# Ledger of designs, part 9: VH-VL binders against Non-structural maintenance of chromosomes element 1 (nse1)

Target 1, 232 residues: Non-structural maintenance of chromosomes element 1 (nse1), of Schizosaccharomyces pombe (q53ek2)
Amino acid sequence: MEKERQDGLSDKHKFILQYIMCRTAGVDNEQVRELVQEQYGETATVEDVINELNNSLHNFDFKIKRVQDQLDGRLTLHFQNLSGDPVSQMATPYPPVQIELMRKIIEWIMKCDDYQYSLTTLQIQKLSRKEMGLAPSVIESHLHTFERDGWLRQREGIWTFTNHALAELDAYLHNEYESNLYECNACREIVIAGYVCDCGYCLHVYCCKHLAHVNCINCNTPWANATVIGRW

## First folded at step 1 (VH-VL)

Design p05 (framework fv_patecibart)
Fold by ESMFold2-Fast, scan of step 1:
Structure p05 (fold): chain C 232 residues (1-232), chain A 123 residues (1-123), chain B 107 residues (1-107)
Amino acid sequence: as target 1 above (232 residues)
Amino acid sequence: QVTLKESGPTLVKPTQTLTLTCTFSGFSLSTYGMGVAWIRQPPGKALEWLAHIYWDDDKRYYPALKNRLTITKDTSKNQVVLTMTNMDPVDTATYYCAHREGYSYGFGEFDYWGQGTLVTVSS
Amino acid sequence: EIVLTQSPDFQSVTPKEKVTITCRASQSIGSYIHWYQQKPDQYPKLLIKYASQSISGVPSRFSGSGSGTDFTLTINSLEAEDAATYYCQQSSSLPLTFGQGTKVEIK
């Protein structure tokens, strides 16, 4: 990519696409904005370039998805393959047992009790041993690979989806786990960190902050009384 | 509250077998998530992980030494035993046992350590 | 096996100065790095776990950062009692491995 810049023969759209594709865990929107302005000039926008790329990519079942972080609203861009089984595609370099473990972890997160959409290391160890008969070190090795490759994130032993995984799995989660999903009423994306009012009105943490309403717009109940979705 | 202490011979001849015992208190190896590791340090050199054992009798060994190492536990005595065969002068080191609190077997820290025991291998 | 390379091997530092120790992994290890302090003729003590998590009883001047392959232990204001050898350790995959150590002396 640096070589394309150097020789001046770069296809500008191809350069932006390759930049995003090479960053499998996603790329910061502001970094792409800088590249877009370098390639197309100061008035060019990320939105316009991504829309143009997606018009072409859609014919091949590919997409660049923009994801807003549910806690702080930070934007990242993710290259997504829409064809086939997304879990198998995410884990193409993995052995079959590792793919099956990822599939089960997705199920366990989605069917989690008390709106938590997360698993402790202990829960993953117990479930993996019970349902797959895997040795502890095998489980730990696979978990590390999932974190390294950007599919799961962990903080203090609490595991959940990355923004990259949510982008890649979006259609899969809607198809397989529709009854387990909450959608944000403000942005229409899946909620794994947010609030759900007793009336069913649901917002990401960031969307709730951005709207700056103290009470639910639908039923006027304070957000302080809402059920918390996720652990964060 | 958690304490560990190593015991065993301080001098071993080449080709002999070393047996070290770790006696601990403040936790039980019948408790879910608990483990004990053996780590050594040759004089003036870095730390080297050798083996660990968990509450469910899961055992892991440093691959290059696996054929020489055996780790066992006696949960009722609060003891973990490491056996190392065919000792060589290069195995001269301070040997530590250490506690692992948690549920990650290969992921995790060593939060409490024994005082260490220096084992010298010489003819 | 994952190799951990620490730098520097040795540093002599004036009291109250900031000390930075780096640990580089031969492959990505996420946040599965832990830091230990070992004073002469003593056993190692855990300082930082999972790259940046604090340990009860460890002074707040010790902090950790990094992810992937590059990690840093920082001592914000060196005290005389901090003269020791510092080791990083990865728990990302077996075998568990340690860095070669960084010796910190008071000037």
Scores: ipSAE 0.000, ipTM 0.419, lowest interface PAE 17.2, mean pLDDT 84

Design p06 (framework fv_patecibart)
Fold by ESMFold2-Fast, scan of step 1:
Parts: C-alpha cells; sequence; structure tokens
Structure p06 (fold): chain C 232 residues (1-232), chain A 124 residues (1-124), chain B 107 residues (1-107)
C-alpha cells in the first residue's frame, strides 16, 4: 500500500519544493516538468509531484497552486502561504502607507465599473490622491514597485492582477469580495479576463478558445453577445 | 496518507432508499482541486460511475439515474453522502467512493484513491 | 454516451510474457483515458492516467499508449501478482464510462 499511496517527502520532493519556493513570482510549468523528469524519470508528471507535495504542505497551511493564464493559457506554479492575512503577507516588506495603497488598489480593481477588473494609470493617480493624499511621483514609485515585485501587471497604462497575485489573494478575494467575483465554469478559477453569458455561464478568454465554444454550452446564446470581463 | 471508507446498510429492501456515507482523511474538500465520486460494481460485472461532487459543491450525476441520486458533502466532518431512492434488486452491487483530483482545464480530472467498497444487497 | 470496448475479454498468459490489452472508444476522447487494476475481492487501483502517464508507485512494466479512439495497456513482462481484471475509463464526456474489463490469469 505505501508504494501506491502518499509517501513522506523524499529528498527529490524537497528539491522540487525548494526550486518552486525560491521563485516568488512563479515558475513555468514546462520548466518544472523538465526538472521532474530529470529527477524521477521520463514518465513522471508535474501533477503527481505537486499533489504529493500538497498532501504534505497542507498540514502547515502551505500549497503549490498551478495557475493558467486567462488569455493565453500559459501554466505557472506558485508557492502560497495560506495562513494569516494574505494582503499583509504579500506586502510585508512595504512601509505602512504602501501596504494601504495596495489594499486600496485591490478594492478599486474588484469594485471596478462595467466588469473591467482593471484601472488606468490616471484612475489610480486620481483615486490615490483623493483617498490618501499621495503625490503623483509617490504613487508612480509605488506602482513601479508593485509591478517589479510581481503583484500588478501593466499593458499600455492598464493595470490589473498578475497570476501570482491571483494565486496569493484567492481566499482573500472570495472572503472579502464574493459578490464582485466571477468564477470560470470550465476551470473553477476567478475570472478577470473572460466572458459572461446573460444566463450566468462564465469562461476565461483562454477556456472559451480551448473548448472551441462558439455558443454558450448552457443556453446556446452566441459568445459574441456575452458581456466582456476585463480589459486586455 | 489518503484514505476513504464507505459505510451504510448492507441489506436494503426493494423500493427503499439507500444512504451511503464516505468518510475520508488525508485531504479536505475545502481545498480547491479535489472531489469525491461514487462508483458501483454489480457482482461479476464492470464498474459504473454514479455521481461526484467537487470542493465548490458542483455536482455531476449519471443521467439515467439522476432522478434517483443525491450527492452532498459535509466538509467539517470530512464526509460525502450518496442517497439513491427506489432501490431494486438490479442495484445490488459493491459501492465505492474515490477521491477525484482536478488539476486544471488542460489536464482535467481522474480518480486516484479508492475506498475498500461496501456490498449492498437488494432483496425482499 | 461513450462506449469503451476492451479486447480481449480474457487471456491466460505464461509468466514473463508480454500482455497487450486494447480499449476502443465509440468517439474521440483525446487522451482522457485511464487504466485500473482490480485483483479478486479488492478495490480498483489506478495504474495509468491520461493514456500514457504512470501513477505513483506503479511498476515500470506497465505502460500505456494511444490517442483519439484506440488505446493500449501493455505489461512488458507478466509477474504472478499481475493476475487481475483491467479496466479502461474515460473522463472526456459525461456520463463517465468504463470498459467491460479484461481478465488476465497466470497459466
Amino acid sequence: as target 1 above (232 residues)
Amino acid sequence: QVTLKESGPTLVKPTQTLTLTCTFSGFSLTTSGVGVAWIRQPPGKALEWLAHIYWNDDKRYYPALKNRLTITKDTSKNQVVLTMTNMDPVDTATYYCARLTYYDILTGYYFDYWGQGTLVTVSS
Amino acid sequence: EIVLTQSPDFQSVTPKEKVTITCRASQSIGNSIHWYQQKPDQYPKLLIKYASQSFSGVPSRFSGSGSGTDFTLTINSLEAEDAATYYCHQTSSLPLTFGQGTKVEIK
């Protein structure tokens, strides 16, 4: 039975765990796959190793989460600390004012009008000035730090959560912003880039493409008529 | 270490309702990516999937039996319960619960660890 | 519903010989096929997932291959402890279905 069920953590398991833990912004799934095959042989899989690690890690309120990019489907692995307040854990190295700015940005993204789950640089500047009295240069500096540290991503002045932030904040967002959240009907993860049908059926952009659904599987309404979630 | 164990009556009369409980350890249904399934096997015959439940309370049922089946979970007790109404002698089988591991949309899901099974005989 | 047809239903094999079991799906299922081993009076145990991926602790003599509709489980050199019924299982489409089983006995 022991050979077929979960073992305690081997040295090879600990090596894979350390590799993932040392990369705080996440690790490409394909890179970990190569490492797993190197350690355990050609037929070994990332899924089995991560499941074995998670069976041990959950006793300590830790988890490795695999995140699928909502637009292109790229898979990354993220080490999570499930204990305590995720926002405080995430922002531990920051001064108090910067931690409060992060909490505000999370709120503003989650409560964004028209399903956008994103903010322009101008919106962040305006809201930060109004609610915290911060100077534009201070706000700009903090935004660069959040981008550098992998919590926010920006494309042409449009800011939203990274995959790493979504992994780390998952429980927090469900607890604090349940009424503001959409969940993908295919993969059961939070949606910040996707489509929601009038019937409530929701898919990430990538999940919609991957499943090759032209119409909603639940009500057969064309996805062309769905409400767009996010701005990408 | 992951373990699952089925419990419930071993003898059921025709037309009665069967209630089976799966008690598990080594994982929690509060954790994303896990679920529990019920599968049965009539004596000397093939395996037949009945239902499963995911960590998020999402449920799937065998369509031909859907009107007879109810699956529920109690995450605080680490239990999943299957109820099947209007039992018939043809429902005589060993009933198994198994852990469902859901990784992501590309990989899907599979059943990895199974309980020992409980034989349910339906006769008058 | 997707029907899985296994071949053969039964085979009696000399130890150390190669065993090949096939599973044919009534429609394409990609690689969403899994193989289980069930010994007499025991519960099923997962051997291979997603057509070709060995489950943890499974001996290297077991391998799987195939995609689409035709799948194969191979036991490279049969051992006495491998006497069992083998089932294929698809998770591509609801309802989830199993093959009828292949019983492998030792001569």
Scores: ipSAE 0.000, ipTM 0.476, lowest interface PAE 12.0, mean pLDDT 85

Design p07 (framework fv_patecibart)
Fold by ESMFold2-Fast, scan of step 1:
Structure p07 (fold): chain C 232 residues (1-232), chain A 121 residues (1-121), chain B 107 residues (1-107)
Amino acid sequence: as target 1 above (232 residues)
Amino acid sequence: QVTLKESGPTLVKPTQTLTLTCTFSGFSLSTSGVGVAWIRQPPGKALEWLAHIYWDDDKRYYPALKNRLTITKDTSKNQVVLTMTNMDPVDTATYYCAHTSGYDSYWFDPWGQGTLVTVSS
Amino acid sequence: EIVLTQSPDFQSVTPKEKVTITCRASQSIGTSIHWYQQKPDQYPKLLIKYASQSFSGVPSRFSGSGSGTDFTLTINSLEAEDAATYYCHQSYSLPYTFGQGTKVEIK
């Protein structure tokens, strides 16, 4: 059984796992480093502990995924369920109408065609009213819940996916929206904040800054002339 | 307008437990994304973050002081309470509580006026 | 923990002069730096969030810049009311940490 098999992990491993699992918005890699050093001593590494946990978790279709923030490169750790339909699993505590709104918001973000991979509050309200007939107060309530639960983030009325949502939805987005996805050429992750050159070479904002190249590696066109992906 | 105010004893003897209360208005700790942090400042020294509590009762503590700190909330009274055990003269500081507005909001704004706690015999 | 080192510790500045305060992080923290102003016997007030984002009600003479490990707070033209200690704060990783402060005096 799952419990019996997991009993092969130390109590220290189980503590780290539970700490990560209970934080639906994800946990900072540095915060987990402190816990790992507290449990195993100063020479212990997050990478080793997470690899040990994932070796056990993969048997149950679970994984701890490290996500790099697309703007600043900050690392966060996210517990994800690899089985079933990710949107339904993510929205398990929600009423059917709220689950349908989540599916619609994902679709609207992915199919925006303007490279922005984001929606204004007004856009969400107009689309939700038009396609689902929802009242503004209902829409506002659901948006606050999605923000609270760590699925969407909002800045100045601009809504997009959190790092946690990107981790949990990764397989779903590839299966349903592959033709709408940009992938970073440096790290091979989905891009919602970055630059795409006319030649198709694409980088996250952080990956572009980290590589410190003034021009596109593939075609030597200045990154200043690239199309901006996302709003930040 | 969001406001916070700290209250508690101004004088604590070594080895005693300090209990500070943050009373706030203009927001609710049942509102998603909202949190309250405690920060202290010893006289003439830098600011030091101590603890944080969020709307969902998630609690975070400064690791070196974790075994001495407890943070709790009473949403019906609009209060957050910080308890610190085994007080020492080096814990003499002005203690502040501060508001955080959301899931992606890690800055502290606004702050309470602060309360000076002196630890001496 | 992430250590934030501010420079200078202290400066005495003539009114209307430009003031620059730097904050250096012991490791890369992206733009997860925030700046506070603390006047004597007062609580800190937020000036700049996420390295460069202005906060409402803060005079336009205050601006921030930087990413990674090196950050700067600039006061374009110092006013008498700006005499204060300025602190940087990182929110990249727990525990959240502050710089040691930079005291700005008039004169």
Scores: ipSAE 0.000, ipTM 0.400, lowest interface PAE 18.5, mean pLDDT 84

Design p08 (framework fv_patecibart)
Fold by ESMFold2-Fast, scan of step 1:
Structure p08 (fold): chain C 232 residues (1-232), chain A 122 residues (1-122), chain B 107 residues (1-107)
Amino acid sequence: as target 1 above (232 residues)
Amino acid sequence: QVTLKESGPTLVKPTQTLTLTCTFSGFSLSTYGMGVAWIRQPPGKALEWLAHIYWDDDKRYYPALKNRLTITKDTSKNQVVLTMTNMDPVDTATYYCARMEWELLSYYFDYWGQGTLVTVSS
Amino acid sequence: EIVLTQSPDFQSVTPKEKVTITCRASQSIGSYIHWYQQKPDQYPKLLIKYASQSISGVPSRFSGSGSGTDFTLTINSLEAEDAATYYCQQSSSLPLTFGQGTKVEIK
């Protein structure tokens, strides 16, 4: 008969929630849009469904976070646990030495020189061997696992955080690495791919493109003269 | 290794629609920062930018021609297509496609196709 | 739209002489100017980006300078292969615009 709760989630909302929760590396906003339209009709929006889900989830310290890719602006949705230590939660299935390697890789990326927020495979191997005494085969295995599980991404031997990792680590990075952190002035999210003007005004690559500003809005210096954040 | 090549009709009658295809190799339009532009040059005249499309499907058109122009891409085929409606003899030109790099909202054309002459006459 | 005016329209130069081409913008464009070379019946090739930045594979005799509204392309010692029309292009604002071109001939 009646399947809806007067105070909360319909069966259709629960289906969308389960779909997102089962995808630990995040889910494409367009895929969720198709599911929302299938369940509620073509005029239904992802924004409304996610807001309704989050109204129920916040009571249990959970949230669905929308993340905009810093380069191309693609939206992904990530189920997030707001309680506990995010790094320990990310690394729950890993042995202690692999958890420690993850913590060190986070530190090395955040404290990277020249605004790069990335490491080469060679840099990870040298640092892991020097600071932890790990064998090359062990390092390679752990990096493969981090990439497979969606915590790190690699392009041509250059490693940095995935959007999923940035969502999960957001509070951790603010607490531990505030002095090493840039925030986008347009969207107020962490920047690992973007531009920072000498005046301190900072934008993601995509936010800079989307705003169509040729010069920094704060100091009128050309963005062509800005410091590049990231290796993308 | 980067190459671009234009293809399409060389003769078009007034009021007809022109469709030009740019086929490229040595780069992908799935790569951050990459775009492809269409630029034309009437005989003996200067270069005129028409439209471009980026890796993320963002499109820009010359304002005075916007209602006549459509640019699309097929990333899997390495092709960019320009469609221009209601052709007129003044649209007679060599049409080029060119690779563009988006760099801090700045636009320059580093590799060009050989161009295709399109003549509009009755 | 931003109008780019090149000077001169045409020049005939002896080999090994210095060639100077100017481009004036109707409003300030910072350093958002790029230079192209187009030989007869050929496609344009990028020579200089952002007023003064070199392009890999372009001979060092080509250089650019200027900022704001006045820009210059210089060929320090003209070679026979440099006979071409040269165009400036601005990327400060849409629509992207080109100058009318400067034709350089060798006699």
Scores: ipSAE 0.000, ipTM 0.474, lowest interface PAE 14.2, mean pLDDT 85

Design p09 (framework fv_patecibart)
Fold by ESMFold2-Fast, scan of step 1:
Structure p09 (fold): chain C 232 residues (1-232), chain A 125 residues (1-125), chain B 107 residues (1-107)
Amino acid sequence: as target 1 above (232 residues)
Amino acid sequence: QVTLKESGPTLVKPTQTLTLTCTFSGFSLTTSGVGVAWIRQPPGKALEWLAHIYWNDDKRYYPALKNRLTITKDTSKNQVVLTMTNMDPVDTATYYCAHRPYSSSWYGEDYFDYWGQGTLVTVSS
Amino acid sequence: EIVLTQSPDFQSVTPKEKVTITCRASQSIGNSIHWYQQKPDQYPKLLIKYASQSFSGVPSRFSGSGSGTDFTLTINSLEAEDAATYYCHQTSSLPLTFGQGTKVEIK
């Protein structure tokens, strides 16, 4: 990779960047690892290439962010625009009522009772009708669009943020909902599926499971007594 | 280039404990999501998965053999060790270690992309 | 435990002919099936991952297809170097399991 550094961003760097940028739902870290090893050899790491790309991209308020799935630890890479209002950027093609619904859903997920960070289809329908006067068919259409465009995910009628949405909204969520947010003490990312100990130490389900923590490493109380975050 | 090589005894007596070492290069077992597996193949028979270990020391074992198997790692030496107790002639096989990349699948564990050359272990009196 | 059944057990084929190997799972495994090639006295080598994705450096004559319970490995035009035993492998659930193998010989 040393020969490429004298050119700033090499053609190999630009290839990796274009590959990631063209995939709005994110790119699997292992797929990018294979591409990096094909371009730069077996000693090259995804982390080094992404750091080099981000050094150039920060001048334009862009970033590639690595996001770890909170349940299974799967890593995805996401191209992110840091300039302006993230909700406006992700919602550019949407009508005003749909943008307003998006802002409301974000708020409802973040302020959800009992650390759930998710909404049932029925909850979204009831809240949208109550707070915005929307018909069920309109709500259903907008939810399909948000799922199709990669902003929300659902499993058996339970809706929450995609990894892409969490990456894109990271700064926005910290600015607007800091008092409603938990961060993983192991990886420092937002937690919407995990555990929080009474002492405030917090872990994603994946980080807790794969680090084999039986007790909180900060206060030594059992994780069995911790508050569960999310629905999983 | 990912490379793995098995080492250990080629002959084991019934009831003894087998210890096999996998020495690897071209990757680190500190890399998030990476793992190393042990697979065996009795002469003329199919492949059988035995165990694997992940970067974070999480371990998985073939259920019917779990009470006989122990898998450990030494990341500073780039080694993974498999121990199997109470060996029987039926355990005669070529034993392989293999690299498991990070799982990107919605379904279970990932594939084995690179394998060691294998070591034949014969169990007889 | 998921059982993988391969067919045929053995196939003798003239060069340039098409070879088809099937693998049937005892329950649905999505696309979590992988194919390995093992030549005599050698270690297995990955050919196809997740039913249809070719591994790096694998010749284009090898392809995979299928989903759920029925999967196929195809060698479009058999070369002499393709004489080997082929194994399917599922990673949908523990324990991980392999098929019994299909031996392909050149006539």
Scores: ipSAE 0.000, ipTM 0.400, lowest interface PAE 19.0, mean pLDDT 83

Design p10 (framework fv_patecibart)
Fold by ESMFold2-Fast, scan of step 1:
Structure p10 (fold): chain C 232 residues (1-232), chain A 124 residues (1-124), chain B 107 residues (1-107)
Amino acid sequence: as target 1 above (232 residues)
Amino acid sequence: QVTLKESGPTLVKPTQTLTLTCTFSGFSLSTSGVGVAWIRQPPGKALEWLAHIYWDDDKRYYPALKNRLTITKDTSKNQVVLTMTNMDPVDTATYYCARIRDSSGYYPLYFDYWGQGTLVTVSS
Amino acid sequence: EIVLTQSPDFQSVTPKEKVTITCRASQSIGTSIHWYQQKPDQYPKLLIKYASQSFSGVPSRFSGSGSGTDFTLTINSLEAEDAATYYCHQSYSLPYTFGQGTKVEIK
């Protein structure tokens, strides 16, 4: 593989970077694998190309992050900005009130006392009216925009972060909400869908399926007795 | 062209502290998803994992030896250092450093490139 | 800790014959087994990762299989350069552990 960190990236690297950057919700790892093999041949790997891109991108406080879906393990690649306030940066196209609403929604999700890391539409409506004085129609419009732009996902009226949002907000969440965060003991990523044992050992749903036996590896307590993190 | 090379003393007296340095090229610990591990092999015996350090400074140690082991990195120098205290003749082994990768989405998992190894003999 | 037991400890094999090495884990570890080749007086080299995925540059005669507790490394047609000790390694749970090794010699 080529390393062109100081003198710029090859045209093939730039094409792959552009492909990833243009997909707001992230890019499936297998689709990038196909592009890599198309550009560099059958033995080329996604890992090598992404590492080469990241060596160059890190000079500009950017990175491509691989995210494993916490439920099904599907791998996606996300272009991430490491500089400044990520909430303001992701919400740059939004009016100030909408940026503040996004910041509040992040806070409300992270400070869930019940391990849910999610909010119902009704909870968002009540909290937005109470704390910001927003009209229901304005709240609905903003939620629709956040879903359309790939920052929040909604399933049956239950709202939480997309994989894209988790990638973009990773540093922000660690800096602002460290005491509210669970990290997977297998992959070291933030957990919003998983299990936490009373001993503190924590796994994503997917990591639990593939790495843990029926009992917690740390204390041997059954996973059936663990606290469920998230609502999916 | 990933390369790793171990350096340090080849002879250590019992009770002394061993310090080994792994110097590498072809990758950086400033890049996410990589790390460096230390593995040893006593003469004629199996491989034994000792410790690793990940790009984000996450450190793991073999539990039975954790009170004796310290692993650190200097990202700017492309070096990882292992310190092992209170050396004993049974610690005589070839010590390897190796790159770790999490390409499967799990943390950290296999050793894809290895250094040549350095034999450390512990005797009086 | 997870104990990995390899079988056999030693094989003397005629060139071009098939070699089978097994690795048994003391508990279920999914597919978190990796195989390494170590030639005399050399460092180990990765052959197979995650039970069945070949590492870059590894000859096609090497293959891996298995899940749970029982894993197999196969060398379909042994070549002279394959004389080495082979180790399995589990990454399922800390501490990471290795098997005791299987030494393969050419007759």
Scores: ipSAE 0.000, ipTM 0.418, lowest interface PAE 17.7, mean pLDDT 83

Design p11 (framework fv_patecibart)
Fold by ESMFold2-Fast, scan of step 1:
Structure p11 (fold): chain C 232 residues (1-232), chain A 124 residues (1-124), chain B 107 residues (1-107)
Amino acid sequence: as target 1 above (232 residues)
Amino acid sequence: QVTLKESGPTLVKPTQTLTLTCTFSGFSLSTYGMGVAWIRQPPGKALEWLAHIYWDDDKRYYPALKNRLTITKDTSKNQVVLTMTNMDPVDTATYYCAHLGYDYVWGSYRFDYWGQGTLVTVSS
Amino acid sequence: EIVLTQSPDFQSVTPKEKVTITCRASQSIGSYIHWYQQKPDQYPKLLIKYASQSISGVPSRFSGSGSGTDFTLTINSLEAEDAATYYCQQSSSLPLTFGQGTKVEIK
């Protein structure tokens, strides 16, 4: 239970910062809300505390990012390091071949055909063997490590970025893959699960449901006619 | 139903080459994700993986034995053949072939169906 | 190569008692461990895959747990037909390796 000094921040702010920093895959917003209310009282908000923390953290190239799940809207908080190459930072504990595999998987997800932003286990195995000459057991070990460490998630053998990875890679994806990116018109975050109208108006699945949009607000075309982004 | 059966000589003299055939049914090595492995077990000892072959003819061998082992498949006959050169009494073991079950969620293999095994004795 | 060490090597257990078998890997293997049962003069049978996932047709008294380097196979309420040698096996990296085995006998 060691606390660090941070630009005259209160001990209560330092406690909340340490709590978030120690949870490398992210922490549920509701859990942080309970801590904030316990420390500062019922009217205190997570947003105010995080903004205060980020004002101090900015001086050290760190940030706490709030991420909204694109399907169900669940909020999580992620401590991120803005210094250096995000992929190398993310993959610091990995051998060089595993870092290269992660860079390739990011590229394959981002350049995926038909707005999929995901890969099947089969596609990853096939591409990793063909492009890197990796053995199947090595590929499966690396995939499990990426899932364990919170960088990739899979459902029924379909792999894509976790919310944690999206937070860490945000700047990297904008810099390297801008022409492959969609951004939500409601919240302005990257879309890997959502809908894009023919007019270019784009929403996360959750943003579309939460705002109760039946038709595109820009062109009045039904969302039923929109292109689906992602596999989910 | 997946079945595998080993066949080959039960007695081999030192320095000879062992050839074992695995004949299987219930799957094909033309099917994506399918594979067959060879595992041996000396009397009263632990299991030891020797080699496996995948649907795409990708072959893997135990490093210490690689120079002595060859694994091949005949997809039309549903057979996988293991050849091991320069046999020695320490190679006396029950030899098994097993199906490599591919799991799409994990992207990995386990030995989910096994042959009955064939005891190969190396003696002069 | 990844070395798997099982403990104990041997145990004699009375019927209905709980049996715990441990497998320790020389380096982290995530959940890429599988458990096999081998009865005398028989071929091995897959019991548990990926550390904790059940296999259809395997009795519910068998369960697996663990991740990283330490893994456990548990048999709740040992039955007479469970007398066998149990092996762990890793699929994290080549070469594929097995533990030395744990022999379970009925007392």
Scores: ipSAE 0.000, ipTM 0.403, lowest interface PAE 19.7, mean pLDDT 84

